# Miniprotein binders against b1l550: the designs that were tried, part 106

Target 1, 279 residues: b1l550
Amino acid sequence: MRLPEELLERARDIHSEAPSHRIKLDRVGSFGLKVPVEFKGFLLLAEADVWVSLPEGRRGVDLSRQVEAIYELSNPPKDPFSLCREAAISLLEKLNYADSSGVSIRFDAPLQDGESLKYYGVEISSIASDEIINKIRVEILGMTACPCTAELIRAYKSSEIAATHTQRSLGILEVSTKAEHPDPDKLASIIERAMSSPLRTYTKRPDEGGLVIRSLSNARLAEDVVREMIHLFLEEFGHLPEDTHILAAVRSMESVHMHDIYAERSFSLDEIRKEISSH
Key: E = the ipSAE of ESMFold2; O = the ipSAE of OpenDDE; V2 = 0.75 times the mean of E and O plus 0.25 times the DockQ between their complexes.

## First folded at step 11 (miniprotein)

Design qn4 (at its last look DockQ between E and O 0.91; V2 from the best seeds 0.84)
Fold by ESMFold2, look of step 11:
Structure qn4 (fold): chain B 279 residues (1-279), chain A 82 residues (1-82)
Amino acid sequence: as target 1 above (279 residues)
Amino acid sequence: DPVREAWKYYMEAIKLILEAIRLLRKGDVEEAAEEYEEALEKLEEALEIAKEAGNEELIKRIKLLIELVEKLIEKLEKKLKG
């Protein structure tokens, strides 16, 4: 049933009224939308959040206009980065009372793993006002091998072959910049290369042995992984604006402990370069 | 790096689009139209660079933003002529 359109002329426009309490809101939006995106030839169903700021003099946001902004741009499906940036622009254009808009899009990114696929987590966002700020967070699992236990075992066995405990570790890179979103595959690659070895979807025994031997040859503390991620990030993305902000972190699910180990560093490109060059 | 240069023009175009939106809110419609047209010029420069580099994904992304700006210009032009 559709209500008569003549009612629109008689009803108050509640959203455009002043609120009882004139307080600006930073984010008013629709969260948990499902939107189709195209990524590397895959059609994925991503989760999106959209929002705008709301000035102190406006009672409510036009929520249907928010949903319209992103869904109009999602047909036909496009890459999530264009969708994110364009939707943020469109929100600001459609909702003329807002001084800022934001869009977040989350999906699992497929990644080639031999003849199979693996995946990593991606969350991107764009926040538009008089400029646009693009953010991307990538999370991918890798394997770490403890160098402390490796050294103890070498001393005990008096052998040339090290052994140690290995575990899955979650690597995290988060980048916020006024430039384009960094390529998520490159971020995932940086994280994996910083680990003792990558994880595979499946292996047969000879390949499994090789993976473990690789991890032993690249034994690393969680702290070492974070430092290596920063080093590799600077090699690949040192060209980004100097005020680009990065968080590099590792959460290691240590196989011999009941608890996780966590290490992180946040920095701007300008800050970290000065730190490194001072040594 | 031509890909990085194309992205610089792309991001400059976004800034111009946002400036146009700000101008429209102030009622400066003709100045906003000029900013949209300048954004298209930046995007066309980005597109040429991306084509010379053979970067298919960047070409696609630039064309998508061009389409958005063209729709915004068309919307604005209809309001001016109404």
Scores: ipSAE 0.794, ipTM 0.939, lowest interface PAE 0.9, mean pLDDT 90
Fold by OpenDDE base, look of step 11:
Structure qn4 (fold): chain B 279 residues (1-279), chain A 82 residues (1-82)
Amino acid sequence: as target 1 above (279 residues)
Amino acid sequence: DPVREAWKYYMEAIKLILEAIRLLRKGDVEEAAEEYEEALEKLEEALEIAKEAGNEELIKRIKLLIELVEKLIEKLEKKLKG
């Protein structure tokens, strides 16, 4: 049942009223929307958050207009980067009382793994005001082998390949920049290359053995993985603006402990370049 | 790198679009229109570079933003006539 439009003329616009307390809000919006996106030839259903700022003199945000803004741009489906940037712009234009807007889009990105598919998690965001900031977060699982245990076992029992415990580790790269969004596949590749070995969706027994041997031959601490991620990132994305901010992190789901090991470094490109040059 | 240059123009266009939106919020409609037009010029430059580079994905992305700006201009023009 659709209410008669005439009723809208009689009803107070609650959203435009002065609030009881004149306080600006940073983010007001709709979270957990589902939007189609096209990514690498796949049509995916992504989760989206949309928001705007709310001035101190306005009681509420027109949420229907926010939802309209992103869905108008979602048909036909397009790449999530364009959708994110354009929706952020559209939100500011449609909601003229807002001085800032933001869009976040989350999905599992397909990644080819031989004849099968694996995936990594991706969150793409754009925040618009006087300028636009583009943010991307990539999460992908890999495998790490402990070098400390390997050394202990080598000392105890001489072997060409020292046995050690292995575990799944989650690698994280988050990049915030005033430039275009970095390529998520390249970010995922950096994370995988920084670990002892990648994970495989499908493997035959000989391939599995080879994967484990590779891991054992490339044993790395969580700290090593983070440092390697940073190194590889600088090689691939050193051309980004100096004020680009990066978070590199690893969460290792340790197989010998009840808890996880976590390591991270947050930095700007300018800061890390100075640090490396001083050594 | 032509691709990087095209992206530079693309991002500059976004800044101009955001400035136009800010100007509209202040009631400066004529100035806003000028900023939108300048944004289109930047995107056209980006598009030419991307075409020369043969980057189909970038061409597509630039065209999408051009389409958005054109819609925003049309919307503004309708408000001025009304």
Scores: ipSAE 0.850, ipTM 0.955, lowest interface PAE 0.6, mean pLDDT 93
ESMFold2 (binder alone), look of step 11: mean pLDDT 84; pTM 0.792

Design qn5 (at its last read DockQ between E and O 0.94; V2 from the best seeds 0.85)
Fold by ESMFold2, look of step 11:
Structure qn5 (fold): chain B 279 residues (1-279), chain A 82 residues (1-82)
Amino acid sequence: as target 1 above (279 residues)
Amino acid sequence: DPVREAWKYYMEAIRLILEALRLLRKGDVEEAAEEYEEALEKLEEALEIAKEAGNEELIKRIKLLIELVEKLIEKLEKKLKG
């Protein structure tokens, strides 16, 4: 049922009124929107959040206009990075009382895995004001092998046994920059290369054996993985602005323990380069 | 690196678009129009570099932002006539 248009003339414009308490709000938005995106030839269903700032003198945000800003740009579907940046711009244009806007888009990204696919998590954001800040977070699972247990077993009574515990580990890279969003596949590759070995969708027995041997030959602590992620990130993305901020982290689901191990480092490019050059 | 250079022009165009929006909020319509036009110039430069580099995905992304800026200019011109 559609109500008569003439009611607009009789109703108060609630959201344009002054509020009872004149307090600026930093984020007023619509969260959990479903949007289609095109990524590497795939049409994916993504989840998006949109928001704007709300000045102290305005009671409410035009929520329909917020949703319109991203939905108009999402049909026909386009790459999620263009959608993210363009929607942030469109929000600021459509909601002209706001001095900042933000968009987040989340999806599972496909990767080739032999004849099949595997997936990793991606969340991108763009925050627009007098400048734009582009953020990307990538999460992908890999395999780690414990070097401490491997060394103990190697030393066991001159043993020929090559063994240690292996486990899934979740690697995380998050980047915030004034430049373009880093390529998520490159971030995922950095994480996987820092691990003892990648995880596969499926393998035949000889390939499965190879993965396990690779893991044992490349045993790493969670701390080692984080340090390697940082090293590889600097090789690939050291050209980004000096104030680019990075979080590198690993959550390892240690197969012999009832608890997880977590390691993390955050830094700006300026900070890490000074730290490394100090030695 | 030409791809990095094209991205620099692309991001500079976004900064100019945001400046135009800030100027419009203050009522500085003529200056905002100038910023939109400069953004298009930066995007044309980015597009030329991306085409020379043969980067199809970057070409597509630059064209999308050009389309957005042209729409913004059209809206601004409608407001001036009304």
Scores: ipSAE 0.822, ipTM 0.946, lowest interface PAE 0.8, mean pLDDT 90
Fold by OpenDDE base, last read:
Structure qn5 (fold): chain B 279 residues (1-279), chain A 82 residues (1-82)
Amino acid sequence: as target 1 above (279 residues)
Amino acid sequence: DPVREAWKYYMEAIRLILEALRLLRKGDVEEAAEEYEEALEKLEEALEIAKEAGNEELIKRIKLLIELVEKLIEKLEKKLKG
């Protein structure tokens, strides 16, 4: 039932009232929206969060305007990067009392694997104020083989390729930059290349055997994977601003333990360059 | 790298847009309009570079932001006439 317009004129604008406590809020918004995005020729339904800051003198945010902002920009569907940046801008324009805005978009990104598809998780964010910070998080599964166990088995049984335990490992790269969002496919590739082997959705028997052999021949600790990710990242994205922040991490779902092994390094490009150069 | 250069212009345009919005919050409407126009100029430069590089995806992304800025300008103009 639509309320009569006459009643609306009598209603107080609750959002514009002074709050009981004059306290600024950092983020007020709508979380768990679904928005269409175009990505690599696919039309995907992504999850989105939108928010703005709220000044101390205002009781509430006009949430409907936030929702309008992102959906107006979502039709027709566009790439999630543009959507993220543009929505952040639009939020600030529509909500002129806000000095900061943010958008986050999450989806599974398709990745070609022969005649099939695999995927990686991606979260794209933009936070706008006086400046814009673009953030991207990529998560993709790979396979790791343990070099320690391999060495033990090699010592016990003389074989060219030592058996070892293998497991799925989740690699994570998170990048925050004042530049454009880094290419998520490139980030995913870095993660995969840093592991013992990639995972495959579609494998024929010969390919499966080869994949395992490759993994065994390229055994890596979780620590090795993180270091390799950082190394590869610097090669591909060393051109980003020096204040760009990176998180490189892996979570190895160890097959011989009930728990996972985790390793990470957080750094700015400036910091890591200094570290490497000192060596 | 022309693609990187185009992105620099693109990101500069965003900074200018954000400055315009800041100015609007302060009530500096005329100055804000100038910043929007400057942002468009930067995007036009980015677009030219992207076209020369033949990067269709980047062209598309730049055009999208141009469209947004144009809408923002239009909204501002409407506010000034009212």
Scores: ipSAE 0.844, ipTM 0.953, lowest interface PAE 0.6, mean pLDDT 94
ESMFold2 (binder alone), look of step 11: mean pLDDT 84; pTM 0.793
OpenDDE base, look of step 11: ipSAE 0.811; ipTM 0.944
ESMFold2, fold request of step 12: ipSAE 0.808, 0.819, 0.817; ipTM 0.942, 0.946, 0.944
ESMFold2 (binder alone), fold request of step 12: mean pLDDT 83, 84, 84; pTM 0.791, 0.792, 0.790
OpenDDE base, fold request of step 12: ipSAE 0.838, 0.840, 0.837; ipTM 0.951, 0.951, 0.950
ESMFold2, last read: ipSAE 0.794, 0.793, 0.805; ipTM 0.939, 0.937, 0.942
ESMFold2 (binder alone), last read: mean pLDDT 84, 84, 84; pTM 0.794, 0.793, 0.792
OpenDDE base, last read: ipSAE 0.840, 0.842; ipTM 0.952, 0.952

Design qn6 (at its last look DockQ between E and O 0.90; V2 from the best seeds 0.84)
Fold by ESMFold2, look of step 11:
Structure qn6 (fold): chain B 279 residues (1-279), chain A 82 residues (1-82)
Amino acid sequence: as target 1 above (279 residues)
Amino acid sequence: DPVREAWKYYMEAIQLILEALRLLRKGDVEEAAEEYEEALEKLEEALEIAKEAGNEELIKRIKLLIELVEKLIEKLEKKLKG
């Protein structure tokens, strides 16, 4: 059912009124939108949030224009990075009372894993105002092997191949920059290379045994994984603007404990270079 | 690196688009149109570099932003006629 268009002439425009309390709002938006995206030849269903700032003199945001800004650009499906940046621009154009806009897009990214696929988490954002800031967060699971227990067992039995507890660890890289979004596959690769070994969708027993042995030969603390992530990140992305901000973190789901271990470092490129060069 | 150079022009174009939007909020329609045109010039430079590098993914992304800028220019041209 469609209501008569003439009602627009008679109805009060609630959104354009001044509020009773003149307070600026930083983020007013629509969250949990479903949008199709194309990534590396795959058509994926992504989840998006869109928002704008709301000045102190405006009671509400035109919510239909917000969703229009992203949905118009999402058909036909396109890469999520172009969608994210272009929707942020379109929001500012369509909602001309706002001084900033934001878009976030979340999806599970496919990775080749032998003859199968595995997935890792991606969330990208673009925040537009007088400038644009592009953010990407990548989360991927890997395996870590504890070097402390390995050393204790080696000392007990004098074994060249140490036994130790192994566990899934979630690696996180988050990058905020004025340049283009970093490639998520490169970020995922950095995380996996920092771990004791990658996780596989499946293995058969001989391959599984080999994977476990290789992980034991590359035993790492959660702290070591974070440090290695930072090292590898600087090799790949040290060219980004010096005010680029990074968060590197690991949550290790320790198999011999009822609790997790967490390690984290945040830094700007300028900050970490000064720290490293002082040694 | 040609790919980095193309991205530099791409991001410069976005900065020009944002400046055009700022000008429109102030009512400076003719100056905003000039910023859109300059953004399009930056994107054409990025496109040439991406084509010479053979980067099909970047070519597609640049063409998408060109399309957006062309629509924004069209909207402004209609306002200037009215």
Scores: ipSAE 0.805, ipTM 0.942, lowest interface PAE 0.9, mean pLDDT 90
Fold by OpenDDE base, look of step 11:
Structure qn6 (fold): chain B 279 residues (1-279), chain A 82 residues (1-82)
Amino acid sequence: as target 1 above (279 residues)
Amino acid sequence: DPVREAWKYYMEAIQLILEALRLLRKGDVEEAAEEYEEALEKLEEALEIAKEAGNEELIKRIKLLIELVEKLIEKLEKKLKG
């Protein structure tokens, strides 16, 4: 049932009223929207958050206009990067009382793994005001082998390949930049290369054995993985603006402990370059 | 790198669009229109570079933003005539 338009004319615009308390809000929006996106030839259903700032003199945000903004741009489906940036711009245009907007889009990105698919988690964001900040977060699982236990076992029983415990580890790269969003596949590749070995969706027994041997031959602490991620990131993305901010992190789901091991480093490109050059 | 240059122009265009929106919030409609036009010029330059580089994905992304800016200009023009 659609209410008669005549009733809308009689109703007070609650959103445009002065609030009881004149306080600016940073983010007001709709969270958990579902939007189609095209990514690497796949049509995916992504989760999206959209928001704007609210000035102190306005009671509420026109939430319907926010939803309209992103869905207008979602048909036909397009790449999530363009959708994110353009929706952030559209939000500011449609909601002219807002001085800032933001869009976040989350989905599992397909990654080819032989004849099967694996995936990594991705969150793409754009925050627009006087400037635009583009943010991307990539999360992918890999495998780590412990070098400490390997050394202990080597000392106890001489072997060419020292046995050690292995575990799944989640690698995280988060990049915030005024430039274009970095390529998420490249970020995922950096994370995988920084670990002892990648995970596989499908393996035959010989392949599985080889994967484990590779891991054992490339044993790394969580700390090693983070440092390697940073190193590889600088090689691939060193051309980004100096004020680009990076978070590199690993969460290791330790197989011998009840708890996880976590390591991280947050830095700007300028900061980390200075640090490395001083050594 | 032509691709990097094209992205630079693309991002500059975004900054111009954001400035236009800021100007509109202040009521400076004529100045905002000029910023939109300048943004289009930047995107056209980006598009030429991307075409020369043969980067189909970048061409597509630039065209999408051009389309958006054109729509924004049309909306502004309608408000000025009304």
Scores: ipSAE 0.832, ipTM 0.949, lowest interface PAE 0.6, mean pLDDT 93
ESMFold2 (binder alone), look of step 11: mean pLDDT 84; pTM 0.790

Design qn7 (at its last look DockQ between E and O 0.96; V2 from the best seeds 0.85)
Fold by OpenDDE base, look of step 11:
Structure qn7 (fold): chain B 279 residues (1-279), chain A 82 residues (1-82)
Amino acid sequence: as target 1 above (279 residues)
Amino acid sequence: DPVREAWKYYMEAIKLILEALRLLRKGDVEEAAEEYEEALEKLEEALEIAKEAGNEELIKRIKLLIELVEKLIERLEKKLKG
């Protein structure tokens, strides 16, 4: 049921009115939209947030135009990177009173794991104003083995491979850059390689045993994992602009404690290069 | 690296598009149109480089942005005639 268009002529445009308090808002938008995206041959339903700034002299944002902006670009489905950047631009064009816009798209990215699939979490964002900032956050689970317990057990019982407790650990890489979005698969690979071992969706018993042995042979603290992530990131993405910002983090779901261990480092490429060169 | 060079042109084009939008907010329509045209030129350069490199995915992404800019120009022209 559509209301008669004639009613629009009679109704005040509430959104265009002056607000009671002349205050600029940074972000006003629609959160939790569902949009299709094409990612590496998969058609995925992603969650999307869209927003714009609101000037001090305008009461509200035309939310319908925001939704229109992203859905017009979502058919046919395209890669989430292009969708994110182009939607951010489209928002500024459609909402000409806004001086900034933003789009965030979240989904589980498939990864081939032999004959099965595993996944990592990804959030792709673009924030547009006078410049565009592209942001990507990747989260993937791996396995860590504790080197401290391994050393204690080695001291107690002589063994070539010391037993130790293992746990799932969530690795996180967040990159913000004025360049193109970094490849999320490469980021996920960096995280997995920084862990004691990757997780597998499907394992036969011999394969499972091998995976555990690998983890025991590559025991790492949460701190070790973060440092390794940073090292590997610099090797792969050192060509990004110097003002590129990175968050590297690990949350270890400790198997011997009721709490998690967390480690992180936030840095710019310029900052971390100076730090490493000073040693 | 030709792929990196193409991305550089692509990102420069985005900056030009954003400048055009800023100019439009100020009412500078003619200057905005010039920025859109310059953005298209940058994207065309990016496209040529990407084609030479044989990068199909990058070609596709560049073409998508070209399509968007063309639509933006068309919308601007309609506003000027109306």
Scores: ipSAE 0.830, ipTM 0.950, lowest interface PAE 0.6, mean pLDDT 93
Fold by ESMFold2, look of step 11:
Structure qn7 (fold): chain B 279 residues (1-279), chain A 82 residues (1-82)
Amino acid sequence: as target 1 above (279 residues)
Amino acid sequence: DPVREAWKYYMEAIKLILEALRLLRKGDVEEAAEEYEEALEKLEEALEIAKEAGNEELIKRIKLLIELVEKLIERLEKKLKG
């Protein structure tokens, strides 16, 4: 049903009124938007959330202006990092009653895998107020091989059998910083190198054998994968501001068990350096 | 590292843009315009460094932010005139 346009002049502007209860809101926005992004020559359909703060004296947010802000910036499609930062800025400019804004953009990122492609999960966020905080979360699958079972089998069947259970493990790095977003490919590489072996989209028989041998040669507990991720992260990104916050985690889908194993460590750069230097 | 230096100028420009927006919320339009112009100066420095380093992806991202700041300045000048 279409209502008469004449009513627009008579209706109250509900959003600009004061609310009955003067309470500030931290996040008011539109979640689950679909936006195009360009990433490494691919045009991808990403999922985005946008929001602003709402002061105690304003009843509502102009949601159409929020949505317009990000869609105007997404045409033509651009890299998701620029879109994220620029949209956070644009939200504060267009909705000048807000003292903070936020944008999150999620997509599967392509990663070259020989002649084919694989993908890893990316979530990019920018939160703007008197400063901007850039967050990135990367998730990628790899292979882990259990060192405990490998040693037991070696002792029982020395030199005749090299075996252990292997499984897919999901590695996670999440970085929150006042500097630019870290390169997601470098984060994904750190996670894969910390694993016993990377996963491939497909392999031919000789390459499959090599993959398995690599995993057995680099058998690792989930705990050690997390520690290696942290070590590799510090080598690559130790230059970031000292208050940069990191979460490193692994969820291992254990092939011989009905349940998963999980290991996690969160830290700031200054905290982890002090911890390491004390040993 | 020139790429890191260019990003440092880029992030400084964002801080200046956010300060300009804070000033606009307080009604300090002339000061906000000065902050926008300073942000452009930082971005032009970042752009020169990125070009000398030959980093095409960073060049593109800096140009996108320059375009945004120029639009912000244009809208501010329109509000001053109106």
Scores: ipSAE 0.788, ipTM 0.939, lowest interface PAE 1.0, mean pLDDT 90
ESMFold2 (binder alone), look of step 11: mean pLDDT 83; pTM 0.774

Design qn8 (at its last look DockQ between E and O 0.92; V2 from the best seeds 0.83)
Fold by OpenDDE base, look of step 11:
Structure qn8 (fold): chain B 279 residues (1-279), chain A 82 residues (1-82)
Amino acid sequence: as target 1 above (279 residues)
Amino acid sequence: DPVREAWKYYMEAIKLILEALRLLRKGDVEEAAEEYEEALEKLEEALEIAKEAGNEELIRRIKLLIELVEKLIEKLEKKLKG
């Protein structure tokens, strides 16, 4: 049921009115939209947030136009990177009172794991104003083995491969850059390679045993994992602009404790290069 | 690396588009149109490089942004005639 157009002419445009308090807002938008995206041959339903700034002299944002902006670009489905950048631009065009816009798209990215699939979490964002900032966050689970317990057990019982406790650990890489979005698969690979071992969706018993042995042979603290992530990131993405910002983090779901261990480092490429060169 | 060069042109085009939008907010329509045209030129350069490199995915991504800019120009032209 559509309201008669005549009623729209009589109604005050509430959104265009002056607010009671003249205060600029940084972000006003629609959160939790569902949009289709094409990612590496998969058609995925992603969650999307869209927003714009609101000037001090305007009461509200035309939310319908925001929704229109992203859905117009979502048909036909396209890659989430292009969708994110283009939607951010479209928002500024459609909402000409806004001096900034932003789009965030979240989904589980498929990864081939032999004959099965595993996944990692990804959030792709673009924030547009006078410049565009592209942000990507990748989260993937791996396995860590504790080197401290391994050393204790080695001291107690002579073994070539020391037993130790293992746990699932969540690795996180977040990159913000004025360049193109980094490849999320490469980021996920960096995280997995920094862990003691990757997780597998499907394992036969011999393969499972091998995975555990690999983990035990590559025991790492959460701190080790973060440092390794940073090292591998610099090797792969050292060509990004120096003002590129990175968050590298690990949350270890410890198997011997009721709490998690967390480690992180936030840095710019310029900062971390100076730090490493000073040693 | 030709792929990196193409991305550089692509990102420069985005900056020009954003400048055009800023100019439009100020009411500088003619200057905005010039920025859109310059953005298209940058994207055309990016497209040529991407074609030479044989990168199909990058070609597709560049073409998508070209289509968007063309639509933005059309919208602007309609506003000027109306």
Scores: ipSAE 0.794, ipTM 0.939, lowest interface PAE 0.6, mean pLDDT 92
Fold by ESMFold2, look of step 11:
Order: sequence, then structure tokens, then C-alpha cells
Structure qn8 (fold): chain B 279 residues (1-279), chain A 82 residues (1-82)
Amino acid sequence: as target 1 above (279 residues)
Amino acid sequence: DPVREAWKYYMEAIKLILEALRLLRKGDVEEAAEEYEEALEKLEEALEIAKEAGNEELIRRIKLLIELVEKLIEKLEKKLKG
């Protein structure tokens, strides 16, 4: 049902009133929107959140303008990074009472895996005010092999047995920067290269054996996976602004335990360079 | 190097667009229009660098932002002319 437009002249504009308690809000928005995006030739269904700040003198946000800002830019579908940045700009333009705007977009990114595909998690955001801050989080599963158990088995009667437990590990890189969003495939590659072996969508027996052998020859503690992720990140993205902030983490589903192992380091580029140069 | 240079101009253009929006909220309409025009200049420089580098993905992204800025300018010019 569509109501007559003339009623707008008689109804109070609740949103533009002053609130009874004049308190600024940091994020007022619409969360869980479905938007189409184009990523590397794939049309994907992404989930988006949009928000703006709300000054103490305004009671409510024009939520229809928020939703309009991102949906107008999503048809026809475009890459999620342009959509994210442009929507953040459009929000601030359309909701001119706000000091800041934000957009986040989440999707599962396809990645070539031989003649098949695999997927990894991506969440990007852009926060706009007098500057824009771009953030990207990538999560991808890999395989780790325990070096401690490998050494114990090797030392068992000086055995020729090469064995250890292997498990799925979730690698995480999160980058917040004033520069452009880093390429998610490069972040995923860094995570996979830091692991003992990548995971495959499927393998035939010779390939499966090869993955396990690779993991044994590249056994790593979760702590050293994080260190390797940082090393590889600095090689690829050391050119980003010095105040760029990174989180590198691994959650390992240890196959011989009832619980997971977690390792994490957060840092700015300036901070980590000073730390490394001091050794 | 060239791809990084193009992204530098792209991000500078975004800062100029955001400054224009800040100026509009203050009512400084002519100054905002100047910032939008400077943003377009930065984006055209970024576009030429991206074309020289042959980076089709970056070319598309720069063109999308140019389209957005052009729409913002047209919207502003309609208000000035009326």
C-alpha cells in the first residue's frame, strides 16, 4: 500500500527534531544489507553494513537515504572496493549532518585451486571523515604440521619414521591504512605461504601424499606461522604508510587436543621496523 | 612504482572530495567546487599513469571515482545556477 504524499506536509519530521537527551552517537546505521559485487569476473552476493555519526542535536538518521546511498552505487554491480569507498563518500554527502560515515562489505572470495576453486573470507571497510581509512580482513584455512612431535618421533630410537600430527589452521591478516585496500589475494597468499601447506578443494592420492610430505618438511609452530606472515607482509606491503596497522593471527585446530591454539601480533609498520632493526 | 603513484593520486583525490564535503557543510560552495575540480585533475593524472602501466583494474576503479565526482559537480552546479 502506498500512502498519499500530501500526508508528509501534516506529519512531524521526527528524525530532524532535537532528542530529549542531547548525546552524540558514533554509529547509526543499517546492517546486513545484501548487495551484488563483481570480484575478478565473479558475481557474488555480499553483505554490507552502512552507518553515519549522528550529532547531539539530531534525533534520528534518515535511514532510507543510507540504504539508497549504497544501492544506487551497486547497480550495475562493481568491484567491492570501489563500492565500499564510494558508498562511504556518498553517505557523507547524502547525510550532511554527519561528521563521519562507514561501510563494511563481507564476501567469500574465490581463489584458483588447480582446475577447481576454493574460497576465503574477506571483510573490507572504509571510514570517511576528513580522511578515509581503509581496512581489510582476510581469513583462509591452511595446514600446519607440529615440529615438536616430528622431532620426538625422529628421536625415537633414531627412527627413519617422518611423522607428526597435522591440522587445519585459520590464518588471519587484518590491515588498516590510509592508502588503498591491499589486494585480498595477496593477503591470502601470504597466509598460505606461511603455513606448512595449503588446503585443496580435493586431491587424488598422489597429490594428497605430496601435500602431507610438504607439510612435514615445512613443519611450523603456530607462533612461527605468525612470524612468517609478518615477514612476508613486510616484503609485499612495506611501502604502505608508516601508521598502517596490522593484525596477524593463527587459530590452529590441533588434531591431538580438545582445544585450539591461538597466536597473534598487532603492530604498526613504524613499530615493527624499529623492533626488527634493534636485533 | 607507477601503480603506487597512481594510487597516491587516487587517494589524494578522495581527500579533496572529503574536504569539498566539509566545505559544503559550512556553506562554502565555491571553495567546495574548486576542491572537486582539483580532485578531477588528480584522478586524470592517476588515470594516465594507470594506462601507461597497463593496469586495467586500476583504470576501471579510477573511472568509477571520476564518474562519482562528475555527478557531485553536476549536482552542485544545479544548485548554483538555481
Scores: ipSAE 0.799, ipTM 0.939, lowest interface PAE 0.9, mean pLDDT 90
ESMFold2 (binder alone), look of step 11: mean pLDDT 83; pTM 0.789

